# VHH binders against q9m2c9, part 36

Target 1, 358 residues: q9m2c9
Amino acid sequence: MACIVEDPQRAGQSNETQIALISGVPDDISKSCLARVPREYHMAMKCVSRRWRDFVCSDEMCDYRNEFNLAESWIYALCRDISGGVFLHMLNPFSSRRSWKRINDYPYIPMREGMGFAVLGKRLFVLGGCGWLEDATDEIYCYDAAMNTWFDVVPPLSTKRCYFACETLDGKIIAIGGLGLNPNAKRTWDIYDPLTRTCKSCSDVNIVPEMEDSFVMDGRIYIRGGVGGSSTAVYSASSGIWERMDDDMASGWRGPAVVVAGDLYVLDQTFGAKLTMWCKDTRMWIHIGKLSQLVMKQPCRLVSIGNSIFVIGKDCSTVVIDVENVRKNKMNGVMVCSSIPKTWDDDIDVISCKSVAI
Short names: E, the ipSAE of ESMFold2; O, the ipSAE of OpenDDE; V2, 0.75 times the mean of E and O plus 0.25 times the DockQ between their complexes.

## First folded at step 10 (VHH; framework vhh_7nfr_2)

Design a86 (at its last look DockQ between E and O 0.47; V2 from the best seeds 0.00; counts 0 for: pae E 2.7 > 2)
Fold by OpenDDE, look of step 10:
Structure a86 (fold): chain B 358 residues (1-358), chain A 122 residues (1-122)
Amino acid sequence: as target 1 above (358 residues)
Amino acid sequence: QVQLQESGGGLVQPGGSLRLSCAASGFTFSNYAMSWVRQAPGEGREWVSAISGSGGSTYYADSVKGRFTIARDNVKNTLYLLMDSLKSDDTAVYYCARSTWDSGYEYLFDIWGQGTQVTVSS
């Protein structure tokens, strides 16, 4: 007897005389029309009516926009100011006025460090962390980018964690390693499944406790940690185990990493700022280009949108690298980049950056 | 101001029954899915039950399935949790929480009550 898990999404349409989304227009057409409205206007759309708000904030809207290639990726940066306050900044890279905007203050825990930052669909998750006076937490918060609202997430992490790797894989959030009161936490990872509303903790000896960086490529999670980033591991969902990363690949992982169109890029900051690419075929790191140190304030984080890498440094200073152009036009090793100037004078540290497509 | 206020908690013997209530104010109650979440001492928050805005759909954690019943009165802006066959493991602070208006996201909450203590002890 196949337990028809009735999709809880369908049950709430009570027969209330559903006021048409757009007067005189069938709802399907209305939805299609609304879905084509640029993301910058979605806030205004939510003010039109409740039905509009509901639709704009719905997964259905997101699905429509994805299906028709209308989704726009915006960059979100988890930042810390000089006071220790944590907040989200947002950048619309498609705007003529490219500027970072502070979205909302972190509603729950000021002065948190070592937080995980993950994206699942239209939602950003902030996980774990610690304070100067506070031990690691298991708390999870969610920012819905469509709703522009923060939520608490239940259940919490299975293990309290700070300074851990956090990635998304197969619709799940994976929290890997980190520090905490629980000594066993160092060699554990949590799998948070929003569909089942469960957080499962697993253990593997190959997990390095002190996480520095992570990325997802080809359905695998790569982690770097240890003293000086000396330890690497790869997780495969198919096997459920952590394996040692290839030494050749690991050797070039000397800075923040980002995957662009299936290729791995690393910003090596040891001697300036060099963008390198891992060539899967030759198993070699290829030098792509150099960034001027004048345009980058370390520490930097990377995020990719399409074929572009956004290098986001201190105070949300941003450099945009078109990877395709850089590959084609090796002008004397200097990459042609566009820069987004600082919008504020405050010292802001960028903890993590992610993109959300809506 | 958006507010949730729980009531009905107390001390009960194993096998006993208790009815929790949550009074909602400051928002259109029927537009939101509502949940009960509990937190036992020293443990994390655990989702217990959820009910859709209309009340047409109800959801339960496996731990309480068959014993607890969630209900709502949209006219009175009140959420209920009927707890039967209570066990010691049910001892917790029970919170009423508002979920997003999106169905299926009962793990996301933006508004919480202060909680009501439920103690199951012999």
Scores: ipSAE 0.726, ipTM 0.882, lowest interface PAE 0.5, mean pLDDT 88
Fold by ESMFold2, look of step 10:
Structure a86 (fold): chain B 358 residues (1-358), chain A 122 residues (1-122)
Amino acid sequence: as target 1 above (358 residues)
Amino acid sequence: QVQLQESGGGLVQPGGSLRLSCAASGFTFSNYAMSWVRQAPGEGREWVSAISGSGGSTYYADSVKGRFTIARDNVKNTLYLLMDSLKSDDTAVYYCARSTWDSGYEYLFDIWGQGTQVTVSS
């Protein structure tokens, strides 16, 4: 049974300022040892003592693991079931028994559509959304993947919105366009900065209407929208402005996109599924290979971990593409991929997927 | 069983002062950072102030810095907000909220009170 990190009953038995992490071992050495334990065992470590729980859940441990290349990325899928309930599934891709597991629902997440999903450090944020009979909201909820606990987030978004693009850039969450009470919401964007506890609203007539898709690459946010995906725009944090995307680059953006080792990949599903890659040097899209659609249900979401692309469809049915191996083999043939079984729950829609490294 | 209960709100003249209290029960109060968060009519929630579990560190939003003082009494399990030089734009429902983590105690909250109304009017 999982340890409740904030259990007040445990606090009365511990004089935390005087208790060593490991008896007879200096704390700095103890922290170095604990930070090297594989992530799959972190839940058990939280049950050893208050000091262990606090360290395992801390920014200090997460920062140490990232700095020393010990961080392990797990995938989180924001899902909706047939009843309209919203919840998370989690995948540990490093386990020998790779399977999706449902995260316990707490607190209750309202039944909403068009929510944003973003990652900042060890935390997942669910933003905005609307119901069929409800207006758009500005509410934000956070799942802390180290604590395995949900929180309310303050402040909320500056603009109530749903069906918007949502990405993380430079430690800030960016919510772009969408629908809301203000008919001009589609040309606005909110910059949510949890460090300064602020949310600033900006506007730009160049923001693409009817948000369809987005990705982040090289410190820039790319968005796609308009009729048939006819409009694209790019935000650069260094310039602070929105510009049009390179036309040759935009021409191949015909499906979900993901960045692997600085290279942009797109899964084009027009006539079956084919993976393509943008080659900066030649300004051309390169065909990588075909993916059999008989294995998975549409629509698909893409997440990358290391050299692998995870293609996640309905019910969390998943195919894993090792892009280094596929690039070494014949690039125009059918890709040889591994699969991960779908979840036990049926009729699960996958709204969005992100990875969290801890 | 975990509960936060605010009190001390009311009507006050511009330039006046109020003292808000928040009684905590059902948990070890001194283990948690605590915050005040307010919500003006028709607006989103706005973080106002935070205090560490020991009371050794205090934090304030720019809008209230120099006018408001957060304090806690870990013997009485009570959080306070001392509001001075009140303005009409301080009119809001004020919530007591529990923060639980080192880096996130100013924007992540798991337990809320029911709120107390503060109205600043002529």
Scores: ipSAE 0.387, ipTM 0.773, lowest interface PAE 2.7, mean pLDDT 82
ESMFold2 (binder alone), look of step 10: mean pLDDT 84; pTM 0.857

## First folded at step 11 (VHH; framework vhh_7nfr_2)

Design a87 (at its last look DockQ between E and O 0.01; V2 from the best seeds 0.00; counts 0 for: pae E 7.7 > 2, placed apart)
Fold by ESMFold2, look of step 11:
Structure a87 (fold): chain B 358 residues (1-358), chain A 122 residues (1-122)
Amino acid sequence: as target 1 above (358 residues)
Amino acid sequence: QVQLQESGGGLVQPGGSLRLSCAASGFTFSNYYMSWVRQAPGEGREWVSAISGSGGSTYYADSVKGRFTIARDNVKNTLYLLMDSLKSDDTAVYYCARSIYESGYEYLFDIWGQGTQVTVSS
């Protein structure tokens, strides 16, 4: 389909109030139809008219698709090359040709380390970080996955941070601990509220001093820090209180973690790459299978979509593990999984990966 | 306890090569910029090289640029310095050091190793 480009001189005339989304169809019916179009076609829909672009990019469309269980999760990887440049790759896991696509570079974040990466709704956030001999920053960058654009200016964190835990919980982004000029930053967390576009700082003496990794499960943020997970903490959103993590659970958290259908999985990297699952009833870690190191090189990141775990390693080389079927499909204890080839970019590391449902 | 331990120093002829190692323990190694700093006999400490937490960015003093290579292995928690084309002026005790982001520039390095001697002579 050919794209229709609106005349710039007419853009300010508010013609959208006069033009139906689909000729001869009430707008509420049109929106119902448009919201059911698979996400892979949304770019083409944005070319039809300004009214279509505004709806496709809107919170209304995203909310409609979520409400009716139509949302499709795509994976976004925050990456770094050997020159220190930071950029995004995107993967549509539902495409018949599943391949990573590089999103436009953002040179404003060259040479930064220890940045947070979070998702809220249709938007991706890159937060904080530090450079050589430079203190941490409070800057936040926001990419809108529906519009496929970066925002120009985003309100900052309350506290400058790098090497901190960063998660989304209850519609807010929470940045926890880390390093910076403020020696008490280790015991603080910032709550970024995107609806009010404000940020609040909180403190608690029980916060783990050094951050290594985190995940969200059952309304709680779990944090691992120190050498080999020697320090752990749990933040409960309902109480606002920090508590100790279960020692048995903490003992097996020796690599990147992901939650699939309420179950915690960890890629244990201490003696090779092994996928394990926390069994709450027995309070034990269950060995699921080994991942071939010939396909994956560290560091690896995990993202879940449905019952699948995407293991994303160097150069965005990706293995897909179906957790319901993986125990039945092994060769010599090694999981037999589908794969997605690496990007044509060589020598890139994946800093973090998240999914965005639209 | 946080600890840095250097190794790999020794006696080498001019034009020779050495590889220094620094084993790190007691902290999240990948969260920190790491540096090599050297001290020649009777002199103050001279910063030599630094590497970012991820290993993606490297920095060198002009006196060693093109001859030395800094690297790190975040799985083994080890910092390296590959020293090529060594000169007599490179003779020094070499220290690895952890950079601070919390105290500003006055306390740029908060943890130091014991040092390893590198001697370049005929």
Scores: ipSAE 0.014, ipTM 0.516, lowest interface PAE 7.7, mean pLDDT 81
Fold by OpenDDE, look of step 11:
Parts: structure tokens; sequence; C-alpha cells
Structure a87 (fold): chain B 358 residues (1-358), chain A 122 residues (1-122)
């Protein structure tokens, strides 16, 4: 609940006849109606009037859409092109045209590497990173998906970080480990709280160095690092402690990971591309299916929407896996997948992918 | 073109006072939260103060609370920061920044001024 600090003085502003959102319709009804408009038309809606724009961009709009179960998840990919430029790309996975679109140029940080990518609500955050000629930074940038606008965020990270793990947990962004000017950064994590507008730094010796991958499951952050991903750790926000990950679970974490409906899936790329699932009850990794190497362009990132896993590779080539269908229809170990082709002529590497529901 | 221009910075002794101004142009000034952000040498940017579009709500960092006063003149499209009881730790470049429209998220900024140097030294 973003405490919209209601400006108490809004009560005294004069009866400027607030132009109705929709002529002849009470605003509450109008808002309800507007909230039902599909996300693909929200840009057009913002062009109707200032009031429409403001509403569409408001948290209130999100609240209405959530209440009515109208929120639509789109995929956002942080990408790097051959020039080293970093760009944000967007996909509406439910569109009939199913094409990736480049969003406005990353305004302030060309050619950064090792950035964190996180989602809170309707906002995407790009954190830290380093340039070819620049050391690690503590800068945070925010893209509001409703506004389609980039913002600078203050305060910055408490610690300058590059090639670190970045996750969202309990409404906070957690930046874990990485490289920086401070050698101790490897054993630290930052907690950024947008509500309090604070960033706190903590340290724990159990944080693994050289972060490779991370995910959130059951209120915990899992991280993998070290040479060849040999080291793992688990963080619980409730305890504030990092612990060693279960060895059986860690043993199967051999690629990009994603959580779907509370279950952990890993794309094991050691011998081809195998989708595996961690079974919590048996404490075993289950083979779900094999992906064709022809369809997957490495390196790949995973993101989930509903029961679907999106495998996003080079040039934003995308394979969609319906996990429920795959579980039911084990046809000889081959997964039936849909594909979304690349739309760009240029070589693009996908750094990270997240979904935003609006 | 949307623009913010800071002025009023300078050298002041500890315990002294300074008034910063920020002239805004190219947008409806009264519709936006405005903030002051400062950056000390070698440090990251620090949020200092924010004010609502109407001026009815003001916010301060703990480090400046009781010493600094943020104000705005929507007719003149100008943001102000009155700084009293200045300390050496207040030495920084001070930036005016535009926040998200009526969002209350003062930590999000889309437009910055060039900044004005404030130096507190004996």
Amino acid sequence: as target 1 above (358 residues)
Amino acid sequence: QVQLQESGGGLVQPGGSLRLSCAASGFTFSNYYMSWVRQAPGEGREWVSAISGSGGSTYYADSVKGRFTIARDNVKNTLYLLMDSLKSDDTAVYYCARSIYESGYEYLFDIWGQGTQVTVSS
C-alpha cells in the first residue's frame, strides 16, 4: 500500500469544475470503466486528456485492475546490443502480433555491465553496474511501466555494485554481493525500501562470491555463485540470516532458474537444454522435458507468467513452455512449445528478464 | 523545453544561512512534487527535502530537519530552500529535481537542474 500521503490541503482547492473523466458519468464509474480497458490501449488513453493520463498512470488504476483481475503481465528484457548499449525491450505475450518492442533508450547509462534488474509493482529498477571505463556504481534507475518514463532514484545503493544478484522480496529490492571498489562488497547486501526511501547495507560471511544466478521462493532468496556455480546460499528476510542451501537442491541448479506457482524450475544447459523441476516433497529433481537446441539461442533467461515459462535467448528469441501441459502430456520427453521470433536485425544479448503486471 | 535552474549557492560560515532558488520552465510547475537533492564530494546523491505541488506538504531528511525550509512560489515557478544553521557536512552541490506528478514518491526524479555549489567553511 503506497501511502499516498493525501495532501490535506486538497480539500480547500476551489470548485474548479473538475472536468469529468467521462462526460455525464460519475468519476467512480468512469474509473471502473477505464480500468477495464486492455493494457495495449493505455498509451492511447493517456492521449485523451490530462485527467485520463493521470488516472492511467496512477496507483489507483492498478488497484482497480487488480481488484477486477484485469492486470496483464508483460515481459521486460534488459538487453545489450553489439555496441554495448543497454536497452529495455517489452513483450506482450498475449498479443496476436507477439513482437518485442524496444522501449525508450536507457537515458543515462549507456554501456553498463553487471546491472541489477528488479520489479516492484508497476516499476522496473536498474541498479548498479559498471562501464568499460567506469567503476561500479550505486545508481538506481526506475522505469514506470504505466507512465512509460524513466526516473532517477534517490537515495542510491549503499554500496557500489557490479555483477551482483538482485531480487525483490517483501516490497524491497535486495542487492547481494558482486564486485566493486569496496572489497567487502562481495559479502554484503543492500536492502532498498522504496516506502521509507532508505537503503541499508548488511554483511554476512555466508554470502557467496561471484554471483551467477538468483531466485526467490517461499519468501527466501536463493543465490548461486563461485567457480562454476559451486556455492549456494539462502536468505530469509524474517531472520536476516544467510544459510547454506540444501545440497540436493543445489546439485540440480545448473542453469537459469524460475519459480512457477511456488515450484522451482531450472533450465539445465549442461547437456543440451533440459527443463527440470525441484520436488519439495521428495527432495528430488524431476526431468520435465528437453528443449531443442535449434530453438534456443544461448545465453537464455527465464521468466514466468501464470503457468507459462518464457525462455528468452539471444535476439530475444522466445520459447514459451506451458508447465501444466507439459506435466500432463509427457509425449516421449519432448515438450510442445510455442516460439516468438526475434524482431531485430542486430545481435542482442539478454541480460535479465522480468514481468510487470498492470 | 523542460528546464530547472538552480541559483543562490556560495560560501558561508558554519552557523550561517543561505537561500537557494530553482527556476522551473517548460512544464506546469504546480502539478509536480519538487525536491532538493545534494551530492557531497565523493558521496552519492542524498535527498534533502520535498514539497507537494500545492505546497501544502513538505518533507525533510533527518539530517536537515529543523534547519532547512522548503518552499515554492507557483506563480513564479520557483522552488526555494532556506538553509539555516549550516554545518560543514552540508557542503555539497545542491540540485533541484522534479518528482512524479502527485505521486508522493519524492525519491523518483525525471528532471534535474545543473546544481549549485554550497560550501560551508570557516
Scores: ipSAE 0.042, ipTM 0.504, lowest interface PAE 2.5, mean pLDDT 85
ESMFold2 (binder alone), look of step 11: mean pLDDT 86; pTM 0.875

Design a88 (at its last fold request DockQ between E and O 0.51; V2 from the best seeds 0.00; counts 0 for: pae E 5.1 > 2)
Fold by ESMFold2, look of step 11:
Structure a88 (fold): chain B 358 residues (1-358), chain A 122 residues (1-122)
Amino acid sequence: as target 1 above (358 residues)
Amino acid sequence: QVQLQESGGGLVQPGGSLRLSCAASGFTFSNYYMSWVRQAPGEGREWVSAISGSGGSTYYADSVKGRFTIARDNVKNTLYLLMDSLKSDDTAVYYCARSMYESGYEYLFDIWGQGTQVTVSS
């Protein structure tokens, strides 16, 4: 029978904003210390006090970690189970035991396909999509990776869309092209700006409506679409102009792509899973290596962290390629790489993967 | 069990006034930014106004500045929207929505009310 009478002074006032983060330590020193704690312990730090929780989740914390090069990238996979439920899996690649974990307490997202998936700062955005009986939607959901909490986003996209390219560029989320039962989305793109809380719609007749893949490189968004990847386009945010992709560059884009330290890599699985790199100086595709004895069911998604490429397939089965080591040790056509086991749940489709640095 | 419940909507003539209320329960009300968000027929949701946890800062969309006033009563756990000089363009379902108690979260909402209809007609 726990009947406790609170101090009336505390009940009538918010004292948590006045409590020191660490007893006997100035708050600015405490914040500097807390910001250096490895990300894997941030969940535990949120349990210490409301002030610790607020700091761990704050932009100030993220700013400190970026200033001191302490930011740690974790991988998030947007997944769909056989019942059509959409959820996230997360991988901490720096953990001593690297395994995929399901994100808890996510909202029920209706059965949807063709959703956009983008990262801005500490936040992941799930945009649009459609269902069998449901036309494309303009809805946006946000997962804040510091708070481990889902939010609804307002305003929504200006244009309802599914199966579209979705990338972050210059602090904005850009949703490009796509499909709907009503073909109003095909030749448009939305620019979502969280700072001004606006979503601007633009149009151009040259946009390919059926999107297969995209990546961001050197301030430009590259997209591939059409039958068998036959159509390509490049968007430059600085000029607002759509251009044709370099033909030589486009010819080698025959699989999932990722950018590592400014260099474009593509995993071509048509001939036994070959990793190639675009050399912009010579305008040639260079064969880096071949994955052996670890063939993964298509489609695969690629995510880069540092000098590593994570190849993520069905059920989140994962192969890790250290690109720097492979390039230095070009002694064999077969790459040696490490692996991370699939999730415990079979029959999980991986829709998209992104990394979040905190 | 977190809950938001709006009331005070109705039919009003152009130039008229309405006061919306939103009763909050199941959470520490003063810890959160609160917003009004509206949705006109056939359109997406539009943010209208927000107020900080303490009530010290208020924010308004350009379309309602000077006509609408947001307020909160942290003792009664109630959010208000005082609407003056109503126009036909203000016709919408108005939702009470909860944001986190920090700058930069004004476009992110985790809890919604059921909405109350405001109609400005003829």
Scores: ipSAE 0.467, ipTM 0.813, lowest interface PAE 2.0, mean pLDDT 82
Fold by OpenDDE, fold request of step 14:
Structure a88 (fold): chain B 358 residues (1-358), chain A 122 residues (1-122)
Amino acid sequence: as target 1 above (358 residues)
Amino acid sequence: QVQLQESGGGLVQPGGSLRLSCAASGFTFSNYYMSWVRQAPGEGREWVSAISGSGGSTYYADSVKGRFTIARDNVKNTLYLLMDSLKSDDTAVYYCARSMYESGYEYLFDIWGQGTQVTVSS
């Protein structure tokens, strides 16, 4: 616990006449006004003044926008090119010109595979990974979406990991399983707490090796791994233990998973591309619809915004599924979807996708 | 160009004292939290201490609390770490790092120095 020694002399902060955010307007009103500006203009806003920049980049800005229900979710994809380079791509789904944009490169992200990807607030975290010349790593990088800046994070993970599951729960990043020099890493998980700036390592025999997929639902973390995804486990924060998933639920987890409004959806790719939903009441998997393989480039990742599922595949090819519409219009099992075409000629694999609301 | 340059490292006996310095250039030094981070051989990076832009707030890891003192001279654009009662466990490369501007995020760093070696040995 870092003891914050408050220097009592902070009282003498000279009344430097804090330059008003907006001339002639009280700061609270100014902040309220600035918070209402659409996210696409936030970059320009940061150029107005230092004070504007600081506010726009602050958590306070996010608080205002949340309070006003103005938060906009954008999709971020951690990608790898054929050269092994790792990049972050961004999509504004609300834009009239739906196109993926490459974010400024982290100058020091080594060519790594098997990285974890997590979101806390307005920040994206890239964790661990392995390289051709490097075994598993414990390094953590952070991209602040408001600042459009990359940071190094200290402390690192407690355990070096690659090809591990990574989720966020209760303001913490959970890194689960994976590969590394430490054979025990496969049955361990790390809890990274940014508030305390600590990373705790735990072990549980129920953690499955070789992580393939994970999701969070109802305050629990679900993981799938093993040969062909045959092994599953569930973490409960209340108990702090991992348990085996129920067989009925586990049996339908045959592809990328996403939670939409509390319900679990899976894109089952065993026989085509079928969207299925787990019904909690009946404890059955329900067929929702079929997605044409022509519009989907595997491997795919899923991310949800509102009632929409974004299916993001190779080269950031994107299909958008409105779940409510599909559920209502059960026309012969074909899902009505919109597509965002590939904008780049580069061969890009999508490692992971997350949404960030600002 | 933004740059941080550490100095003052060396060999010291247990119980000894050392003063590290970090010269900053290429940015408004007083606007940023600054930190010391260390890395022991075979270990991960460990946050040691942080100081606010004005110098009014200081923070320490439990491992160094009461022994280390962080300070800054904003006129000279220099960060300091006074290390007293040094222990063998303090042996590491010490890095000066610029932290995120916003308070509460002192664990995020965007600029690093090259580091200076501190060795505590009998």
Scores: ipSAE 0.836, ipTM 0.928, lowest interface PAE 0.4, mean pLDDT 89
ESMFold2 (binder alone), look of step 11: mean pLDDT 85; pTM 0.874
OpenDDE, look of step 11: ipSAE 0.777; ipTM 0.905
ESMFold2, look of step 13: ipSAE 0.277; ipTM 0.734
ESMFold2 (binder alone), look of step 13: mean pLDDT 86; pTM 0.875
OpenDDE, look of step 13: ipSAE 0.794; ipTM 0.912
ESMFold2, fold request of step 14: ipSAE 0.012, 0.000, 0.149; ipTM 0.455, 0.216, 0.661
ESMFold2 (binder alone), fold request of step 14: mean pLDDT 86, 86, 86; pTM 0.880, 0.881, 0.880
OpenDDE, fold request of step 14: ipSAE 0.817, 0.823; ipTM 0.919, 0.922

